# VH-VL binders against q17rb8r558to768, part 25

Target 1, 211 residues: q17rb8r558to768
Amino acid sequence: TAELSHLTKNVPIFVCTMAYPTVPCPLHVFEPRYRLMIRRSIQTGTKQFGMCVSDTQNSFADYGCMLQIRNVHFLPDGRSVVDTVGGKRFRVLKRGMKDGYCTADIEYLEDVKVENEDEIKNLRELHDLVYSQACSWFQNLRDRFRSQILQHFGSMPEREENLQAAPNGPAWCWWLLAVLPVDPRYQLSVLSMKSLKERLTKIQHILTYFS
Key: E = the ipSAE of ESMFold2; O = the ipSAE of OpenDDE; V2 = 0.75 times the mean of E and O plus 0.25 times the DockQ between their complexes.

## First folded at step 12 (VH-VL; framework fv_romlusevimab)

Design w03 (at its last read DockQ between E and O 0.89; V2 from the best seeds 0.77)
Fold by OpenDDE, fold request of step 16:
Structure w03 (fold): chain C 211 residues (1-211), chain A 122 residues (1-122), chain B 108 residues (1-108)
Amino acid sequence: as target 1 above (211 residues)
Amino acid sequence: QVQLVQSGSELKKPGASVKVSCKASGYTFENYAMNWVRQAPGQGLEWMGWINTWTGNPTYAQGFTGRFVFSLDTSVSTASLQISSLKAEDTAVYYCARDILGATFDDYFDYWGQGTTVTVSS
Amino acid sequence: SYVLTQPPSVSVAPGKTARITCGGNNIGSKSVHWYQQKPGQAPVLVIYYDSKRPSGIPERFSGSNSGNTATLTISGVEAGDEADYYCQVWDSSSDHYVFGGGTKLTVL
């Protein structure tokens, strides 16, 4: 199940790593507070929680991604392996706590659509260019690194015909962002962008470094 | 914890060469750009250029071409600065400094080496 | 080349507020970063992206940037704040990092 409900108040927050729309995010949950969080998410039927990276000033970052629970495997010792996938991006409006884990009031992020035909054309060209660069980058990676990426994240998604069909833009961009070994600050920056053009531009910049 | 540890002080004659090293630890070396910054005695900070730790490609700032060479030894997470044909005006403290993706974007230097003093004297 | 201009020195009494300026053509359109350098030590990042503080930097340090001037503000100045302060930007036209000339802050 990839459907996420519109939960915006007191969203439970898992503070760990970066998560991205459409990108699988398997979790090994061993901390009691997160075990509780996961159980509650299942019991209430929401089957979702937010993922944010740690922040030195605010406990967790101002931006994150919702994770949809697809499957949970409970271990005899109380730990769990949770199969999740990225959903909507969000901005944190207010931080809270509940029974040991973080919560947040959030607003969801969606891309701003480009309406001008010339801009759409330019966006398509940029998109195709960066996609090609991404493919080239991936193909030129060391075999070991490429294999690790494929094992963990799967193959890069194909290009989409309509770049603006999804609120988060093309899926391959998020896949690429997840696999690029760039500093999380850059990843977070890209996650927060509501312009596909801006994301593509920054991703291209990152690709250039690692090429 | 991220650390940049530089080699010790150097005293050289004019015309000689010097190699300053910067050993990185606490992070993946190849994922972050390394910069070099010079500071002459009593003067300000001067950016010398940067090296791409992923590709090994150096970029030199204006005024630092020719006698200055950036290099890497990724096996030991070390960046190096070599200065050839040393001049008196090369007397300075040299710093290595980390940023994210080099001087291709609006980045800052989040970690610095302790600096290496190079003195050129006849 | 892009040039950043800082006053050579600023003096303040303990407990007062110090303001160090960094001038540049349309610097408000750039991100400004600030470094503190104490005598005999390496520079330390104190402000990045105009107004953000790294971990470990006191709240007394703040930054702003608009128009042609960026400003590092140190409230409640302490003796330990005596140092040289440098602003830094990235110049897109040359792909160069550029430092200001530095400002010596003296605590009287």
Scores: ipSAE 0.866, ipTM 0.923, lowest interface PAE 0.5, mean pLDDT 95
Fold by ESMFold2, look of step 12:
Structure w03 (fold): chain C 211 residues (1-211), chain A 122 residues (1-122), chain B 108 residues (1-108)
Amino acid sequence: as target 1 above (211 residues)
Amino acid sequence: QVQLVQSGSELKKPGASVKVSCKASGYTFENYAMNWVRQAPGQGLEWMGWINTWTGNPTYAQGFTGRFVFSLDTSVSTASLQISSLKAEDTAVYYCARDILGATFDDYFDYWGQGTTVTVSS
Amino acid sequence: SYVLTQPPSVSVAPGKTARITCGGNNIGSKSVHWYQQKPGQAPVLVIYYDSKRPSGIPERFSGSNSGNTATLTISGVEAGDEADYYCQVWDSSSDHYVFGGGTKLTVL
């Protein structure tokens, strides 16, 4: 279909920072190429573009997150203030270029759902344990770090009753990854995971270091 | 731009103590674990353990649980190794090496200090 | 504790391929990292997670890992490749990093 073609082919890529599903990603855009890219996304009605971190060997990383535009303020001097939030994760299949900005053919990533009753129980137990660890970590943070996180990101999202309802898993996992001061290589690793169990296990290891 | 700069070589007598420092720059010190690696003259690399730079909690490899103490001064992004009751067999080059989350999962050392030679002789 | 075994030395003619082995019980289930150490210098990472190269390491360095043996391969060996090479793993049973004994590569 045309929608599938536009969603996965020649997707505009902003090469800047890590973005995560459900997490706000405010941008201050001053480069003409990215201003053009954003204007095009609004004009076509898609209101989306991909975000990838830079990579020294490939220009940008093999994984990223789509950003949904919520609001754009175009300033007279050519700069833009862009309010976005993370959507679907993706893997880069092929790299391209258009009018000075990067493009990609992409494949969207979704978690593989666990259907076995015993595995669902084990997954819930792991989830509740790691969520409790995250809450404890956040409550035990030094006051200035906690205040900074609350101001910039808001409070940790509440537990979700259905862990597997969203294709990217629980929102609190992404919020936590966005605020944890871990190496970008590990952030990318978690972004790429299609197993909620694997993601929770990795998050647990990160939390153990910082707790 | 990540850099680990170690303190200068030391000549010590048996029974003395020595402190080797490792000053980090170009990254947020508290976000990466620090490891210590020993290399005796003509010998291979020997992992001594690591220190969690966020909590200050050290972990020592087998054989390094006695006279070896890891410590931190986060105000100057510095990890230190102190060796007490020095013996001739402590003569070695001591390296600091950075990994991400310490020896709690599969990782590697992406940056190393230049090494500090400690010589213990009469 | 987990043990990694490396040959003490390997000698290779210039322009040929050097293969440096790292033996360990079921090492194929672990990730293997490799370091180059030239005389009087600190080690430098040359391969991580079995086969990945950090930026600045030539493509002629490659790695593999299966069964009980990991191998660092250096094609088109140059005199500047003379160094000691160490493999390293994480042993999950002890939460220890383990180095191999090292292999001296000589280019003759």
Scores: ipSAE 0.626, ipTM 0.831, lowest interface PAE 1.4, mean pLDDT 91
ESMFold2 (binder alone), look of step 12: mean pLDDT 94; pTM 0.957
OpenDDE, look of step 12: ipSAE 0.710; ipTM 0.874
ESMFold2, look of step 13: ipSAE 0.570; ipTM 0.817
ESMFold2 (binder alone), look of step 13: mean pLDDT 94; pTM 0.957
OpenDDE, look of step 13: ipSAE 0.682; ipTM 0.865
ESMFold2, fold request of step 16: ipSAE 0.543, 0.615, 0.608; ipTM 0.808, 0.834, 0.829
ESMFold2 (binder alone), fold request of step 16: mean pLDDT 94, 94, 94; pTM 0.957, 0.958, 0.957
OpenDDE, fold request of step 16: ipSAE 0.860, 0.853; ipTM 0.920, 0.920
ESMFold2, last read: ipSAE 0.570, 0.585, 0.528; ipTM 0.820, 0.826, 0.775
ESMFold2 (binder alone), last read: mean pLDDT 94, 94, 94; pTM 0.955, 0.954, 0.956
OpenDDE, last read: ipSAE 0.858, 0.865, 0.721; ipTM 0.921, 0.923, 0.882

Design w04 (at its last fold request DockQ between E and O 0.60; V2 from the best seeds 0.69)
Fold by OpenDDE, fold request of step 16:
Structure w04 (fold): chain C 211 residues (1-211), chain A 122 residues (1-122), chain B 108 residues (1-108)
Amino acid sequence: as target 1 above (211 residues)
Amino acid sequence: QVQLVQSGSELKKPGASVKVSCKASGYTFTNYAMNWVRQAPGQGLEWMGWINTWTGNPTYAQGFTGRFVFSLDTSVSTASLQISSLKAEDTAVYYCARDILGATFDDYFDYWGQGTTVTVSS
Amino acid sequence: SYVLTQPPSVSVAPGKTARITCGGNNIGSKSVHWYQQKPGQAPVLVIYYDSKRPSGIPERFSGSNSGNTATLTISGVEAGDEADYYCQVWDDSSDHYVFGGGTKLTVL
């Protein structure tokens, strides 16, 4: 996963789509408020902002993902193409506004580690099973759709030896979640989970449905 | 924009068959399971089962096997419920309801059809 | 089979707060959803995932879920809130969606 600075106060929030840890999220920024936001992020040196979907109860969802700016291409008319990648997940603690764009005080999410050896074993088995199912699902997709996914998201990450090394768990899970044609509300529920087992279970349900 | 439109009321005799349709619009039909819910007069909601709109596979709740058949016509984004050998106790309003995904885990029904009244009377 | 228990009826005066309960064994560990059904109409989702409001649902509607009881709360009750309310969960043991028996909310 990409390394991000620990920005937790007045984090600028881009309200648009779902973002996920380690998953590339290219953006075409044309709105003045977000142009300003991106410019400030670069100028201040943080080079990061939060991504959240819209919410029916609030201006944006309670959970999101930080995006790390890797590259910015400014266009002559002031628009920009921004190359970003997902970093840490977060929960919104407080919402605010700054010069037209949303801000938030946040806390970062990390998975709860499983310590019991039997549970770890079971988790590994579940992980491997779901990964295999994911591979099968992807291979059975229509060629055109598969190509589009590869072009936009890249290939599915490989399995990791240590499932609990990263605070967000295995990268392939997030890749898959981003690729699966699931309702954003459902995706959001998965993003907010701090249990790899629970995420894997939901992902498996999704795969089962689409298989 | 999401809308589920069901077929009109039906009056049938015992032993006859009825087919209720549910036409979906405003979303990708195959990405959300379709549920069927029955409500007898003056009674509560009863889940009948669901159909996987991606695979076409139906699953029936206990008590709704045999005479009840879920089907799809994906070309027109339509789910259908067929009831054969109708009985008086089948008199009810039947609803189609969109699932947030695939009728498992913590799923909910975010959109409902307007309901179809089926009356079975001799 | 998993059973959800709702009071058959709740009465409340206009402007007051109505609370409709849904009881179930360890229901706090499940996601509870609520539907409103007005006479002669189809059910409408009013709360999902215990406390989330769908688009178009007023802030007056809120939900909570803990222990053995989920609660739908309607503050500032209006005449238009008179309806039947159903809670719903998924039961893993039977692979069934389960509805409560429904609660008729009467606005006095």
Scores: ipSAE 0.849, ipTM 0.922, lowest interface PAE 0.5, mean pLDDT 95
Fold by ESMFold2, fold request of step 16:
Structure w04 (fold): chain C 211 residues (1-211), chain A 122 residues (1-122), chain B 108 residues (1-108)
Amino acid sequence: as target 1 above (211 residues)
Amino acid sequence: QVQLVQSGSELKKPGASVKVSCKASGYTFTNYAMNWVRQAPGQGLEWMGWINTWTGNPTYAQGFTGRFVFSLDTSVSTASLQISSLKAEDTAVYYCARDILGATFDDYFDYWGQGTTVTVSS
Amino acid sequence: SYVLTQPPSVSVAPGKTARITCGGNNIGSKSVHWYQQKPGQAPVLVIYYDSKRPSGIPERFSGSNSGNTATLTISGVEAGDEADYYCQVWDDSSDHYVFGGGTKLTVL
């Protein structure tokens, strides 16, 4: 049926902001097209949709993140409050449209694990260094900025014992990208990366500028 | 809409000082680095260095570490270039140019000011 | 320090393809950015990261980079494309940006 979508085909796309794996993404939805899209996602039981930023050439970016719906509350003023959290990252293969909202055929991304003993050791060293830099940056923020981050995004996730266990790498990396005031072009670049080493290196570069 | 608007052209004598300003609009000023680029008459572009708008720390290219000073006024989203003890060889068009994270990584200049002509003659 | 070499000028007939080169030792391992500057105007970014076009730059502008040479290609050249073109890289050894000497494109 027209109201059903496949997990990888004709995926409904909310074109708005950056979303990241494991990061909460609370939404206030007022546009009729997106209210329809969300109602359909609930009715079909999929309870998820893709999130992409806009793109001047293609309507929306080539990369995005699935959002899993946790809860929806409809307000008297016509808005919906949607509680979501980021899931799998994806690349857009083909663009479409359905009843005023965008759709896409997608392929999911996950990190390519390194297996070499020396590479794993070097990756751990880089991870620990960049994590320390992130903590230092956060501790040196003005109290108001730190409080806003904590209120909107929560605390930085704890470091993980196995850096490569999660398909998208450590959760703290995505939390940090959500709160750093860096250009969307850098945000999209990191979202698209399948190498944890590359991701940590780019995050380190961003932190160096803001430190 | 991102804009960089520079101060007007200047005619100076050798030994004087000049301050070129670059006012940014349409974006969060402290989130993007600011660069200065010189172009002498009939010559190419010459990168002078950059200033980190978040920290206020300037970095100067080789040859620009003496009489050239980069500064900021973040309250009005303005970067400035001051040139002291002006010489005839300082006659050039001076551009401000925005990049994302400065010369610590592989970046490009996505927006430029219109240029400020500084002429130094006796 | 790292040196970028560009030909001083390139001439091309209207409607034909212009190719402007930027030479550097192992430039293929770097990202190359290109700027157009018309007389009396500020430079404008036309290509970044070797081959990407910013919004508002026509599809006839393209770029490539391999080995010791990066190339800016302008197909269907128009009189309005007459300008100076500069390549630029980041030199990681000095943490400096470096411009090429510029190439004057003449449309005859």
Scores: ipSAE 0.577, ipTM 0.823, lowest interface PAE 1.8, mean pLDDT 91
ESMFold2, look of step 12: ipSAE 0.517; ipTM 0.806
ESMFold2 (binder alone), look of step 12: mean pLDDT 94; pTM 0.954
OpenDDE, look of step 12: ipSAE 0.763; ipTM 0.892
ESMFold2, fold request of step 16: ipSAE 0.548, 0.367; ipTM 0.811, 0.751
ESMFold2 (binder alone), fold request of step 16: mean pLDDT 94, 94, 94; pTM 0.955, 0.957, 0.956
OpenDDE, fold request of step 16: ipSAE 0.756, 0.759; ipTM 0.892, 0.894

Design w05 (at its last look DockQ between E and O 0.60; V2 from the best seeds 0.00; counts 0 for: pae E 3.4 > 2)
Fold by OpenDDE, look of step 12:
Structure w05 (fold): chain C 211 residues (1-211), chain A 122 residues (1-122), chain B 108 residues (1-108)
Amino acid sequence: as target 1 above (211 residues)
Amino acid sequence: QVQLVQSGSELKKPGASVKVSCKASGYTFTNYAMNWVRQAPGQGLEWMGWINTWTGNPTYAQGFTGRFVFSLDTSVSTASLQISSLKAEDTAVYYCARDILGYTFDDYFDYWGQGTTVTVSS
Amino acid sequence: SYVLTQPPSVSVAPGKTARITCGGNNIGSKSVHWYQQKPGQAPVLVIYYDSKRPSGIPERFSGSNSGNTATLTISGVEAGDEADYYCQVWDSSSDHYVFGGGTKLTVL
C-alpha cells in the first residue's frame, strides 16, 4: 500500500542535466519535443516533469529528480525560458515514449530514518562536520567562482535542526552537490542514496579532494 | 574529446632518470584525479598510485615509494612521472589514466594515455 | 592485500559466448570494472560498476557480479575481441586499486 502510493506512471522526462531537491534549475527549452512537453505540463495542471541525465544503456539514467515549474516565459520564436525547482527524487521502473519525448513509470525515493539515539547523535556530528567543511570549501573558492555559484544557485541553505524532517534530508547537501565540480556519475550516485549518512560521507570525500 | 597524450619512448641506462609526461585535453584537468599504471613486458597491469590534480598531492602505491615522483603542471594540463635511479626491472610501459574523481572511491579509469615505453638497459 | 584471480586464458569459437571470471573475497560487495587491452595498445574500459557499458562499447559486452565472482560476458564473439581482459576493484582496507592478473581471450 505504501509502495503503491509512491508510484507514478508515464511521467514526462527531460533528458539533460542533473537536478536536485530544492535546487533551482532554470531551463532554456528550444527542442520541439520538450516545448510540447512543457506546454502539456502546464495545460494539464501538473506543472511537473522529471529530469534525468543521459545514459548510454538506457537512454536516460535510472534515477532523477522531479522539477516543479514555477514560471514559463514563452518567446515569439517558440522557445521558452522555464523557471523550475527540484522536488522529489525518483527511481525509474519503466521507460516509454510519447510524441517524441521520453516518459517513465517512477518510484519516489525517501530517506530511511535512523531511530537509534546514538546513531542520530553520530549523524548529527557528521552532518555538522561536513557542513563546516562545505562552508570552508566555498569560502576558499576564487571570487569569480563564488559569484557564479551564487548567481546561478543562490546561497547555501542553512543547517536544519531536524535532519530527518524532510524525506530528502537537509537542503544544503543538495545545493552543495549541485555546485561541486564533480562528474555527473558521482552526483548521480549520491542522488540515488537513501541514507543521509552515506551521502554525507561521500560528500565529505569529495570536499576532501577539492581542499 | 577527452585525450591523454603521453611523451615518447625512452631508452635509459641503469642509474639514470626519466620523466614521462601526460598531457590532458578536452576536460577540466583539475576536476579529475590522474593515475599511473605500469605494465612490465608480458605482465599485467599494476597500479602505481595517483595524484590529486586539484591540490597536487601525490599518493603512491606500495612498492612505488622513493624513486617515483608524481608532479603536475596545471598551466598546461600535464601530469608527469619521474623515475630516478633506474633499474632493469623498471623496464615497462607506463600509462596515465584519468579517474572520475579518484579519492577513496570505487572509481574506474575511463580514459588512458597511449602509454610510454621505458627501457632500461646497460 | 586484496587479490583478484582471473584464468590465464579463455578460448572461444567465433559467434559463441565467452565468459571471463574474476574471483575475489566477497567481490560482490565491490564495484568491478573491466578493461580490454589489445596487443600494443592501451587498455580500454569496457564495463564499469559491474554491468555498465561506456559509450561505444557494443551490447555484446555485459557484466555481472555476485558473491565471490564477477564475470565479463562477451556474446557473439568476433575476431576483433581477441585481447587481454583485466578486472579491477578498489580495496578500501589497503587504499589501493587492484587489478586481476588478466585473461587472454583467444578466438579460435
Scores: ipSAE 0.564, ipTM 0.840, lowest interface PAE 1.0, mean pLDDT 93
Fold by ESMFold2, look of step 12:
Structure w05 (fold): chain C 211 residues (1-211), chain A 122 residues (1-122), chain B 108 residues (1-108)
Amino acid sequence: as target 1 above (211 residues)
Amino acid sequence: QVQLVQSGSELKKPGASVKVSCKASGYTFTNYAMNWVRQAPGQGLEWMGWINTWTGNPTYAQGFTGRFVFSLDTSVSTASLQISSLKAEDTAVYYCARDILGYTFDDYFDYWGQGTTVTVSS
Amino acid sequence: SYVLTQPPSVSVAPGKTARITCGGNNIGSKSVHWYQQKPGQAPVLVIYYDSKRPSGIPERFSGSNSGNTATLTISGVEAGDEADYYCQVWDSSSDHYVFGGGTKLTVL
């Protein structure tokens, strides 16, 4: 229960892969430490934990994404299949350890909203351009690659009428970053961004390279 | 482990051609751009251009748009530089170098081939 | 046509600190990367994005970039640090990667 009351302190951290808001992150869990961590998350009712990639300097990266547990299923070979979806992004403030798994004190990240009417217009124009480029890229993929993306990640989320309504910006941006074959250093950089304009600009550059 | 292994040194006469190969291993070849860098004897590094390994499209720096051709064979993760109508001034060490996409095309070369010495003399 | 200017050579006593400069007009607005080239070898990345170290580069290598000058700093210099050092940027106006002329570090 203490874990539920400390949503920003001593947050359990799974050190494995990149996770993004709204994007499914299925896990195969076999290490005893992570099986314990998952069991505790379910028992406390929080049903969530942080996901971070490893870091050579600090054991895990300074940024991550919360995962919401949807289902857990045990396999005969001792693995657990954990069905999760990405939630809020966070910055790591302080690192810790509990019973073999990492913990962190965290600060949640949200996009900084643009209020100027001219900047909102420019943001919408950029968004529509990059979204169109993403759709074109996806439709021009070879059928095998497109099918694998659809199976693993689902279809690209529909564009949203209010670009700034969600705290993390449009869901399609995160879906696209999850499916693009980019270097992890770019992935972490984009995860940490609070500017939708910067995120869209980075996505545009990546799409240009792959198109 | 990421590795770029280039073909061996070449001794050529003026007017001949040469092909320098750069074989990549330890990563997904088509996800990173390949650059070519020249270093004449006793001189510094000179960027020659790059090739988009996903699309196959080359881009050449000024001064390298005529006799220099970048190409790929993605089936064997190999980038190649062909120099035709060789001149004595082409004598240099030629490097391949992998670049990683930056925030604004502000990239760096994290891995380099060992270099291929091309000597052009009569 | 963007130009990076480096001193041709720098000499430093063992155990002391070497500072290698890379001058450029408004270089502080660009990301600067640094390469070490030992005799007969290919260049090796030692600093990227002004001050970040790739895996395997010791902490005694550091970098800074402001105004018209970027600096590679090597503290506790060892004989094995003797090499040529190059700075590099991307210049968006010319659409070129640009290298400095190189600095030969000599450890006396």
Scores: ipSAE 0.305, ipTM 0.720, lowest interface PAE 3.4, mean pLDDT 89
ESMFold2 (binder alone), look of step 12: mean pLDDT 94; pTM 0.953

